# VHH binders against q9y6x5: the designs that were tried, part 11

Target 1, 379 residues: q9y6x5
Amino acid sequence: LPPKLLLVSFDGFRADYLKNYEFPHLQNFIKEGVLVEHVKNVFITKTFPNHYSIVTGLYEESHGIVANSMYDAVTKKHFSDSNDKDPFWWNEAVPIWVTNQLQENRSSAAAMWPGTDVPIHDTISSYFMNYNSSVSFEERLNNITMWLNNSNPPVTFATLYWEEPDASGHKYGPEDKENMSRVLKKIDDLIGDLVQRLKMLGLWENLNVIITSDHGMTQCSQDRLINLDSCIDHSYYTLIDLSPVAAILPKINRTEVYNKLKNCSPHMNVYLKEDIPNRFYYQHNDRIQPIILVADEGWTIVLNESSQKLGDHGYDNSLPSMHPFLAAHGPAFHKGYKHSTINIVDIYPMMCHILGLKPHPNNGTFGHTKCLLVDQWCI
Key: E = the ipSAE of ESMFold2; O = the ipSAE of OpenDDE; V2 = 0.75 times the mean of E and O plus 0.25 times the DockQ between their complexes.

## First folded at step 2 (VHH)

Design a2 (framework vhh_7zox_3; at its last look DockQ between E and O 0.29; V2 from the best seeds 0.00; counts 0 for: pae O 9.8 > 2, grease 30 > 24.2, SAP .702 > .668)
Fold by ESMFold2, look of step 2:
Structure a2 (fold): chain B 379 residues (1-379), chain A 121 residues (1-121)
Amino acid sequence: as target 1 above (379 residues)
Amino acid sequence: DVQLVESGGGLVQPGGSLRLSCVASGFTFDDYAMGWVRQAPGKGLEWVSDIYSGGSTGYADSVKGRFAISRDNAKNTLYLQMNRLKPEDTAVYYCAKEGYDWLTGYSFDYAGQGTQVTVSS
C-alpha cells in the first residue's frame, strides 16, 4: 500500500497560540503524533511565498514567488489577484504535487493550496478546487477525502487550505483574547471534525497528516505608523508593495531615492538590494526590487496617517510572532514526540522522504526532521 | 458593480431603538459576509458588526448586547437592530461587504451613501 500524505494549512496560525489558548482536539492530535513547537519561515513572511516554500523546499529568491505583489523587470509583468494564475510566475520551481503525480501509479489532489490550480510546467494537480473563500471547510474536507478514497491511480499527496486564523488575526489583532479565543476554538473544532471524518472513512490509521501554517501575526496600532509621503515624493519611485516590506522601484537615480528614505523612521530599515542581510536569503531574483523597506514589528508603512489593520504579518522572519508550528500524525511519525524547531524549507525533503520521492535541489535539511520519523535514527 | 443601499436611520432619543436595512446587488449575496461600519462627525470609520453567510456574528465591544445583526439571503438584505441607543452612537452607518482573498487579505468594502443615525437628548 503506497504511503499517503495530507498536508493541511491553517493560514496565520502563530506558534504561541498553542500555549495561550485551549485546543483539546489539536492537543489530542499532537499527543498521538509529533509537534514542532515553532517553524522558522522564510522572509518575507507572506502567504504565497511561504506556502510555495513549504512545497518546494526553496527560499523565495529561488522559487520566484517573492511577495504577494510583484513586478518582473525582464518581462514587465505584474503579479496581482487578476494575474496570479499565469504559470510564468510559478515555473521557477517544481512543487511536490507535480513530482508526485508524474510518478507511476500516483495522483495528487488539492483543496485550495497556492499554486495547485495553476498548470506549473504544464502540469496541474490531478484533482483540485479553484480558490474560493466562500467554500466551507466541510466541503473542502469532503472533496479531499473523496479523492483520497476513490481515485485511480490513487491520490498519494493531498493538500487542504483554510483561511483562518489569518483573516480574524488581521481583523481583530492577535492580542484580542475574547475574539481570538472564539476563532481559535472554531478552528480546533474543525481539526476535531477532520480527525473524526478520517476515522469514519477508514483513512486515519494509514494516512500521514501534517497540520502546519505559513506565518504568524503581530498586533498593529494607529500609534505605530510610518508615513512614507513625509519622506519622499511619489514621483521619484514606483511602489510595487507597501507594508510591512515595501518594494521600491526608483524612477530616478537609485542612490538618490535611498538617501531620501534612509532616515525616514527609526522603526524602518532601508536596504539597497545588495545590502539586504544574507540571513534573509532574499537578494538573487529579478523580482526583488532595487530598494526594500522593512518595518519593525507592529509598525505599518502608510502613505497617509490612517491604517485599517489591527494585525499583520510579513515582517522579519527572526521574529517569534511570525513563526507557525507543525504537528503531524500517521504511520511515518513517532507518537508523543516534541521537537523545538525546524526551518520551513525542511518540510519539503521530509515530505519527499515519506512519499518515496527524489527531492529536487532545495534549501532544506533532511537531518533536521529525522527525529520526527519512525524509520530514522535520531541523531 | 457592487451596490449597497442603506435605510432606516433617523433622530431618536437616548435609550431608543432603530432598525437599519441594506439592500445589496451586483454580487452573490449568500457567498459573502456582510457588516456595518459607522463614521461619527469628524472621526474615522469604525467597524460595528458582521455576519457570515452561515449566520455567525461579531460585534464591536461598544455595541455588544445592544445591537443585533441579521440577514435575509432570499431578499439580499442585511439588517441592524439598534437598541438602548446612546449619544455616542450618532454616526452615518454604512453597509459593507467583507472579503478575504488569500493574496490580498482582509478587505471591507462599502459603496452606499449611508444612513444617518442621530441620538440626542
Scores: ipSAE 0.433, ipTM 0.810, lowest interface PAE 1.7, mean pLDDT 91
Fold by OpenDDE, look of step 2:
Structure a2 (fold): chain B 379 residues (1-379), chain A 121 residues (1-121)
Amino acid sequence: as target 1 above (379 residues)
Amino acid sequence: DVQLVESGGGLVQPGGSLRLSCVASGFTFDDYAMGWVRQAPGKGLEWVSDIYSGGSTGYADSVKGRFAISRDNAKNTLYLQMNRLKPEDTAVYYCAKEGYDWLTGYSFDYAGQGTQVTVSS
């Protein structure tokens, strides 16, 4: 049988949740498979960029989805949650579902993974759902599993996306043990439903399943605010993206704007585009604005407004609070193996290997995931 | 299509009580947090209360101890018991479904038509 792979993302599942809360279903999943305890994601640590990095193996500067909100100065186009379906934004890379879809006797399926409802390089998944937050996990799961089981050409790669625990993390903050315990229990139950559904359909033993996330969550507070209006007049710049990594488009001389912001707060680093640290791999793209502001962990950049969020993400990708996990199960994976850390871009070459796909040039290192795979030497 | 239909509003005297109901359809009700928001004349939208899918509740300070939010998942219905009503509680009350926003995270993505609550002697 041709190899099959289901990639599942629970948005904003912080890695250390696994240590601080109980996950009976997920633990069983891990026990029969593999776990990577920490995944170092890409900067900035936001939803669209990191999900696209998972499926392309590229840093943000390379795949071109550099934020949840973007602006292109040449075309004057905007990218946002309400305007994300223009292939212009996605075509700087080739995601794995497109690569898979273009193979003979294969098809791809997607349930609301970022970018899957957009024709990228004139190719769209044979089966997909338009994003709708009102659609239940059950309905998404039912569609995905139906497609995996009954499609012709067969679905060999599928993605499934769910918005929790990110939404609740924003609302309650990750340190709210009472509320987050309830949220995370629900997530574990959903994982139980996933496993049960696969078993019922006879897919469990032959399907490779990866459960992962795009980023973590850090605690925010009304006592940790950075007010830009106290440092610079709003008329001097356009805000393209806000906290915790603000993208600034100056309306006056860039140097003047920089000088007004550089000492705005001791809890915020201000970078000219050319001075962005190399470790971020966040410089070589025209969609990155001339100035970026990076708030320290737990600090919120505001414009004379109070933030209602008690949790947030998007911070430095070296922070453990920003890191997700990866668990996997299936014929391609060992049983009962735990690994400490990988880079999020390493997932792509691994998935390509599992599916027998030739990977596009990417930033991942296949060697980092060899120990997870039964057909590889752990060297 | 998501639908939220509020009912139970009316005219009451100060110190009186009302019970608002909201019937939801078009989504899996028990998977989502629900809430009540209100808009008084000449004022902006104000959060009143919410209830998570797991049953956790929250209240605005202005209504804490007087209002109680609950849900019946079997009936896809949200409730707001309002006791010891005050003139300042006069507003249009909206039932709201919480959802996910790609930019800001947690948000209300749907609301009903609203029901008028008037507290006056």
Scores: ipSAE 0.007, ipTM 0.316, lowest interface PAE 9.8, mean pLDDT 93
ESMFold2 (binder alone), look of step 2: mean pLDDT 81; pTM 0.814

Design a3 (framework vhh_7zox_3; at its last look DockQ between E and O 0.01; V2 from the best seeds 0.00; counts 0 for: pae O 13.2 > 2, grease 28.1 > 24.2, SAP .742 > .668, placed apart)
Fold by OpenDDE, look of step 2:
Structure a3 (fold): chain B 379 residues (1-379), chain A 121 residues (1-121)
Amino acid sequence: as target 1 above (379 residues)
Amino acid sequence: DVQLVESGGGLVQPGGSLRLSCVASGFTFDDYAMGWVRQAPGKGLEWVSDIYSGGSTDYADSVKGRFAISRDNAKNTLYLQMNRLKPEDTAVYYCAKEGYDILTGYSFDYAGQGTQVTVSS
């Protein structure tokens, strides 16, 4: 049988949740498969960028989804979660579902993974759901598993996306043990449902399944705010993206704007685009604005408004609080193996290997995941 | 031991066609990408085409639209259909087995003895 792969994302699942909360279903999944304890995601640590990095193997500057909110100065187009359907934003890369879809006797399926309801390079998955946050996990799961089981040509790659525990992390903060325990219990139950359904359909033994996330979550507070209005008049710039990595488009001389912001707070780094640290791989794209503000962990950049979030993400990708995990099960993976860390871009070449696809040029390192795979030597 | 045995080469006129075959043994053929490389007189090895275990194919720009790579896993055989052949296609063609490099990714670690393809009027 041709290899099949299901990629599942639980948005905002911080890696250390696995250490601090109970996950009976997920632990069983891990016990019979593999775990990467920490995945270093891409800067900025936001939803759209990191989900696209997973499926392209590229840093943000290369695949062009550089934030959840973007602006292109040439076309004057805007990108946001409510305006993400223009292929213009996605066409700087080729995601794996497109590569798979273009193969003979194969098709792709998607349940609300970012970018999957957009024709990219004039190609869209044979089966997909338009994004709708109101659609239950069960309905998404049922569609995905139906397509995996009954489609012709067969679905060999599928994606499944769920908004938790990110939404709750924002609302309660990751340090709220009571509320987050409830939320994470539900997530574990959903994983149980996933496994059960795959078993019921006879897919469990032959389907490769990856469960991962795009980023973590850090605790925020009303006592840790950076008010830009205290440093610069709002008329001097346009805000393209806000906290914790603000993208600034100056309306006056860039140097003047920079000078007004550079000492705004000891808890915020201010970068001219050309001075953004190389380790971020966040410089070589026209969609990155001339000035970037990066708040310290747990600090929130605001205007003359108070933050309503008790948790947030998007911070420095070296912070453990920003890191997700990766678990996997299936014929391609070992059983009972744990790995400490990989880069999020490493997932793409691994998935391509599993599916027998030639990867597009990418930033991933296949060597980082070899120990997870039964057909590879672990050096 | 890994063995790759090429056949199907020969002399053909410009515009003609050839079909190369490669029979593989000594490894699980279905699990590996396979490819064709060629070496023209006085030149280095040139990648021509590859087919991955999952069926994905790729071609050098010089042969796109003219060559087609395929595989029969039941027969452990790799094929290269070469159409509209040109004098510049003259070379020894080698069947190659996939290898993996930890730093660079996919590569080829074994090749056959090669088969001579000569395109001449």
Scores: ipSAE 0.000, ipTM 0.248, lowest interface PAE 13.2, mean pLDDT 93
Fold by ESMFold2, look of step 2:
Structure a3 (fold): chain B 379 residues (1-379), chain A 121 residues (1-121)
Amino acid sequence: as target 1 above (379 residues)
Amino acid sequence: DVQLVESGGGLVQPGGSLRLSCVASGFTFDDYAMGWVRQAPGKGLEWVSDIYSGGSTDYADSVKGRFAISRDNAKNTLYLQMNRLKPEDTAVYYCAKEGYDILTGYSFDYAGQGTQVTVSS
């Protein structure tokens, strides 16, 4: 029967945590599988864009989830915590769980991966949990494993999302060794629980498991603030998103707003939409606002207020601090292989290959991941 | 406004027991994970225990097997049963409301005024 795949994200897991902290369970997982040490994510290095890039293989400008906060001028719609389930935002791409459950009499299951509780192209994951951050990892894992074992048609693609270490990374900062050691030890224990559960249920030998993340985390400071209100009156623009990439919709002449902002801080780059660097692949979508402000690493854009966060992400995707890792285990993967880097968009065509699915047009390169796979010749 | 009011602290001898309570208001208690943190004199905050909305619990290694966290959602109350107390358990204990907004990557984290626990002969 068809191969099965479980895709797991631990949000905000910076790649170098693997070198700076102890992960006995994750290291055992890697030793019997593969590791990609750095995954270059998409700009903006935020949760929703990068989780959707993983499952579509597309840059943000192509899949339409261009930030965690968005505005569409034609429909007057806002993307927010109260409106993140409107299919309007998600329908510019087809995520892998939709393709999976429609092609070969297959089911998909989801425990809170972004978008899986939305009917995208009138199709919602066959089994899913509505997002709720107060539901424990154990409960999410219990549902996922129950669906993997008991569903007709069988669940062949499943996702599992967990909020840590992102939540604690924001709260403490990635450089707080004491608190982050505790948090990351707990994450490793959860990985141990995951592996043990899969073994107990007889799934471990035949299930492909990817453990990855969407982005890293960088240290912030009250000494590194950019006070936007000191440079421009708020009445001249609508703020769609604030930090570390601000999205600015001018209320007056666009050039006048740009000129007020361009010298606001040496630690912030100001771009007209047409001048956004090509390497960001962040220009060709109506949801990208006419002006964006990009803070330097570790700098926070504020509206004359303090920030509670001691860590943040969303910065330039060339920064190593923004990069997660990828580890994988299962019959499709080699054992004991380490790879230096891939692009986050490369994960999608690899997953389609493992599942025997035809990928939609995408920005990923299958060749970048073929050395991870036992059925490929590694050049 | 979110309000967390801790009580039940006091002076106990080593090996003794205390039960801490935290009465919550200003939010839908059932929707959030809750926890305990503590701060010993001159030291930073130390995580003690969490409880999720479904009742699953987690503990710091230093208290595992001695402390038990619980919640009564009908009374908006969080508890910490502390047994076999040691001098190193001396601290101000804070009740915390946990949460995470997947969209913003951060939710507001609230702690009460604390309750003093002193373990001394």
Scores: ipSAE 0.070, ipTM 0.532, lowest interface PAE 5.5, mean pLDDT 90
ESMFold2 (binder alone), look of step 2: mean pLDDT 81; pTM 0.820

Design a4b (framework vhh_surovatamig_d1; at its last look DockQ between E and O 0.67; V2 from the best seeds 0.00; counts 0 for: pae E 4.1 > 2, grease 27.3 > 24.2)
Fold by OpenDDE, look of step 2:
Structure a4b (fold): chain B 379 residues (1-379), chain A 122 residues (1-122)
Amino acid sequence: as target 1 above (379 residues)
Amino acid sequence: EVQLVESGGGLVQPGGSLRLSCAASGFTFDDYAMSWVRQAPGKGLEWVADIYQDGSEKDYVDSVKGRFTISRDNAKKSLYLQMNSLRAEDTAVYYCAKEGYDILTGYSFDYRGQGTLVTVSS
């Protein structure tokens, strides 16, 4: 039987939640599999960019999903909450579900993973759900497991996405122990449901399962605000993306806009596009705007001093608060092994290996994940 | 278009009670969790309470636990907040809020109405 892989994402699951809260079901999952304690994600540390990095192995500048809100100056197109299904935005890379599905006697399935409801390179997953936040985890899980069990050609790669604990992290802040304890318990229960469902269907022993996340969460406060209106008139620029990494499209001379912003706050770095630090791998794409603002951890860039989030993400990808975790179980993985850290782009070549797929050129390093795999040497 | 209309606010003495109502329209009410939030004079927006789509789960900010009760009637597309043992610090504009998640913004939507003023004073 061809190898099968289920990739699960719990949005905004910060790595250190595992140390600060109890996860009986997840810990059992880890005990019988592997854990990577910290995953260094890509800059910016936002949902769509990082989810696409997981399934392409590419930095944001390479796969072209550089933010949750984007603007292309040539076509004048916008990527936003009301417009995210144009293949134009996704076609700069080939995600793994497309690669998998183009193989003989294989198909892919997806439950609301970013980009899976869009035809990319004229290919859409054989089985998918249109994104709808109102659909329960149970319904998503039932569809995914049904497809994994009964499809022809067989589903060999599947994705499952869930919005928590990100939504609650934004609402309560990650330091709210009372509320976050409740939220994280629910997440652990969902993991329990996942494992139970797989066991009931006889999939547990033969299915490779990865549970991971795209980013963490940092605590924000009304006392840590950067008001751009205090530094520059809003008529002088267009805001393409906002906090904590604001993308600025000048309406006047770029240098003038830069000069007005460069000393706006000691808690914000201002970069011309060509001066963006190399370590971010966030420069070589036309969709990156001429000026970006990067707030310090826990600081919020606002207009009119209005902020509603107690937690946020998108900050420097070197910050531990931005890092997710990765756990895995199945025939491809060791049992009871813990690893300190990998890069998020390393997941792609690992998944390709598990599925027997030839990877597209990517930024991942297969060597970083060898110790997780039973068929590899770990020196 | 999503519409939320709050009512029931007013002036009340400390220790008194009020019941707030919210009439919802423009969306499938029973598909969404709902919340009450409030803004006191000179302060930021504060979450007060939320309720699950079918009313099976409720949560409250600590300062109102045991005093406030959130409820909903999905048939009437209505949200309620029973406020007992009111205190001066409960003085605020109270808003009905629709919860939803936008994957692109990474934010739980909080469409709010115009609000209703609750004043607790001797």
Scores: ipSAE 0.214, ipTM 0.636, lowest interface PAE 2.0, mean pLDDT 93
Fold by ESMFold2, look of step 2:
Structure a4b (fold): chain B 379 residues (1-379), chain A 122 residues (1-122)
Amino acid sequence: as target 1 above (379 residues)
Amino acid sequence: EVQLVESGGGLVQPGGSLRLSCAASGFTFDDYAMSWVRQAPGKGLEWVADIYQDGSEKDYVDSVKGRFTISRDNAKKSLYLQMNSLRAEDTAVYYCAKEGYDILTGYSFDYRGQGTLVTVSS
């Protein structure tokens, strides 16, 4: 049978949590496998864009999931919870589970990874769970392991998504060591449960497992608010997304809107679409609005209201606080190897290699991940 | 329509006990973590305690640790707060809150009830 891969995301797992907190189970997983200490994610550092970048190897401008809240000016569609499963949003790319299950004698399975419950190019994951945050990690894991063991054609690629530590990072902020220590211990216990379940089912030695995340988390404060209402009247624009990267669709002359915003706060950069820095790779898609506002780390853009979050993400992807890690174990991976950094888009071509799939055109560099793999010469 | 109805407040002397209840309807109670928050006279809202969907994990603000116990009964769709060794500082309106996570909008909590007043005085 072809090699099998399980891709696991713990949402909002900041890379330096590994150095600052105790993870006996995750550290044992790493000791028997590989670690990438630092993964540079894509701008905007939000959940949907980065999860889709992992599975397509593409920057957001190329895969079309450019934020968690979007507007497509050509079709006049808004991305929302009532139409986030509309294939229209997802069809600008081909994610790895689609490519995988279109191969003869292969299936894909999913426990709530973004997009896996959508028929992308008329193809939905062979086995999947509709997103529901109330479903326990244990139930998600039970379904994934059942499908890995009991499917015909066999499941060769599976995904598993979990909402922590993102939810708690927003609630407490990453600098709250007491609360985050408790949360991160629970996550380490879930990793222990995952490994133990795979061992009990006879999967552990022959299944490749990647544990990673989409972004980190930074500390916010009620003392670091940017009040958009103090700079511009609501009637002059449509707000597509608010914080920490605001997406502004002008209702009046774009230059007039830009001029009202450009000096709104020293803690915010204002870009016309054509002036967005090239390093963001965030310009060439109709869903990117004519004006974006990029708050400084730890600052929150608000509409004359207080913020309920003590931690947030979505900031500049050069910020270390926005970066997750990657760990992996299985027959494709070395044991006891640590690597300093990769780009999040590099994960896709590596996964394609492990699975024996031809990657679609993408922005990843296979050479960045060669040292993780036993079948590659690392030079 | 989400409905949260708090009860069990009242007047009590310092050192006394009360048990607060919250009756939930209009959503699948077992699917959501729940919290207690409070608002003391002339003060802002303060988070007090929370409990996971299955009751397995609980957390408390430091000022109530060892004195308050949060619990839930998913069959009765009810949330509870047992408050022991009450102090004057615990005087507040207490609200229950539905917590949630949406993958698009992130973490949230919602308190919609009228609350229940707890007064601790001699």
Scores: ipSAE 0.160, ipTM 0.559, lowest interface PAE 4.1, mean pLDDT 90
ESMFold2 (binder alone), look of step 2: mean pLDDT 79; pTM 0.801

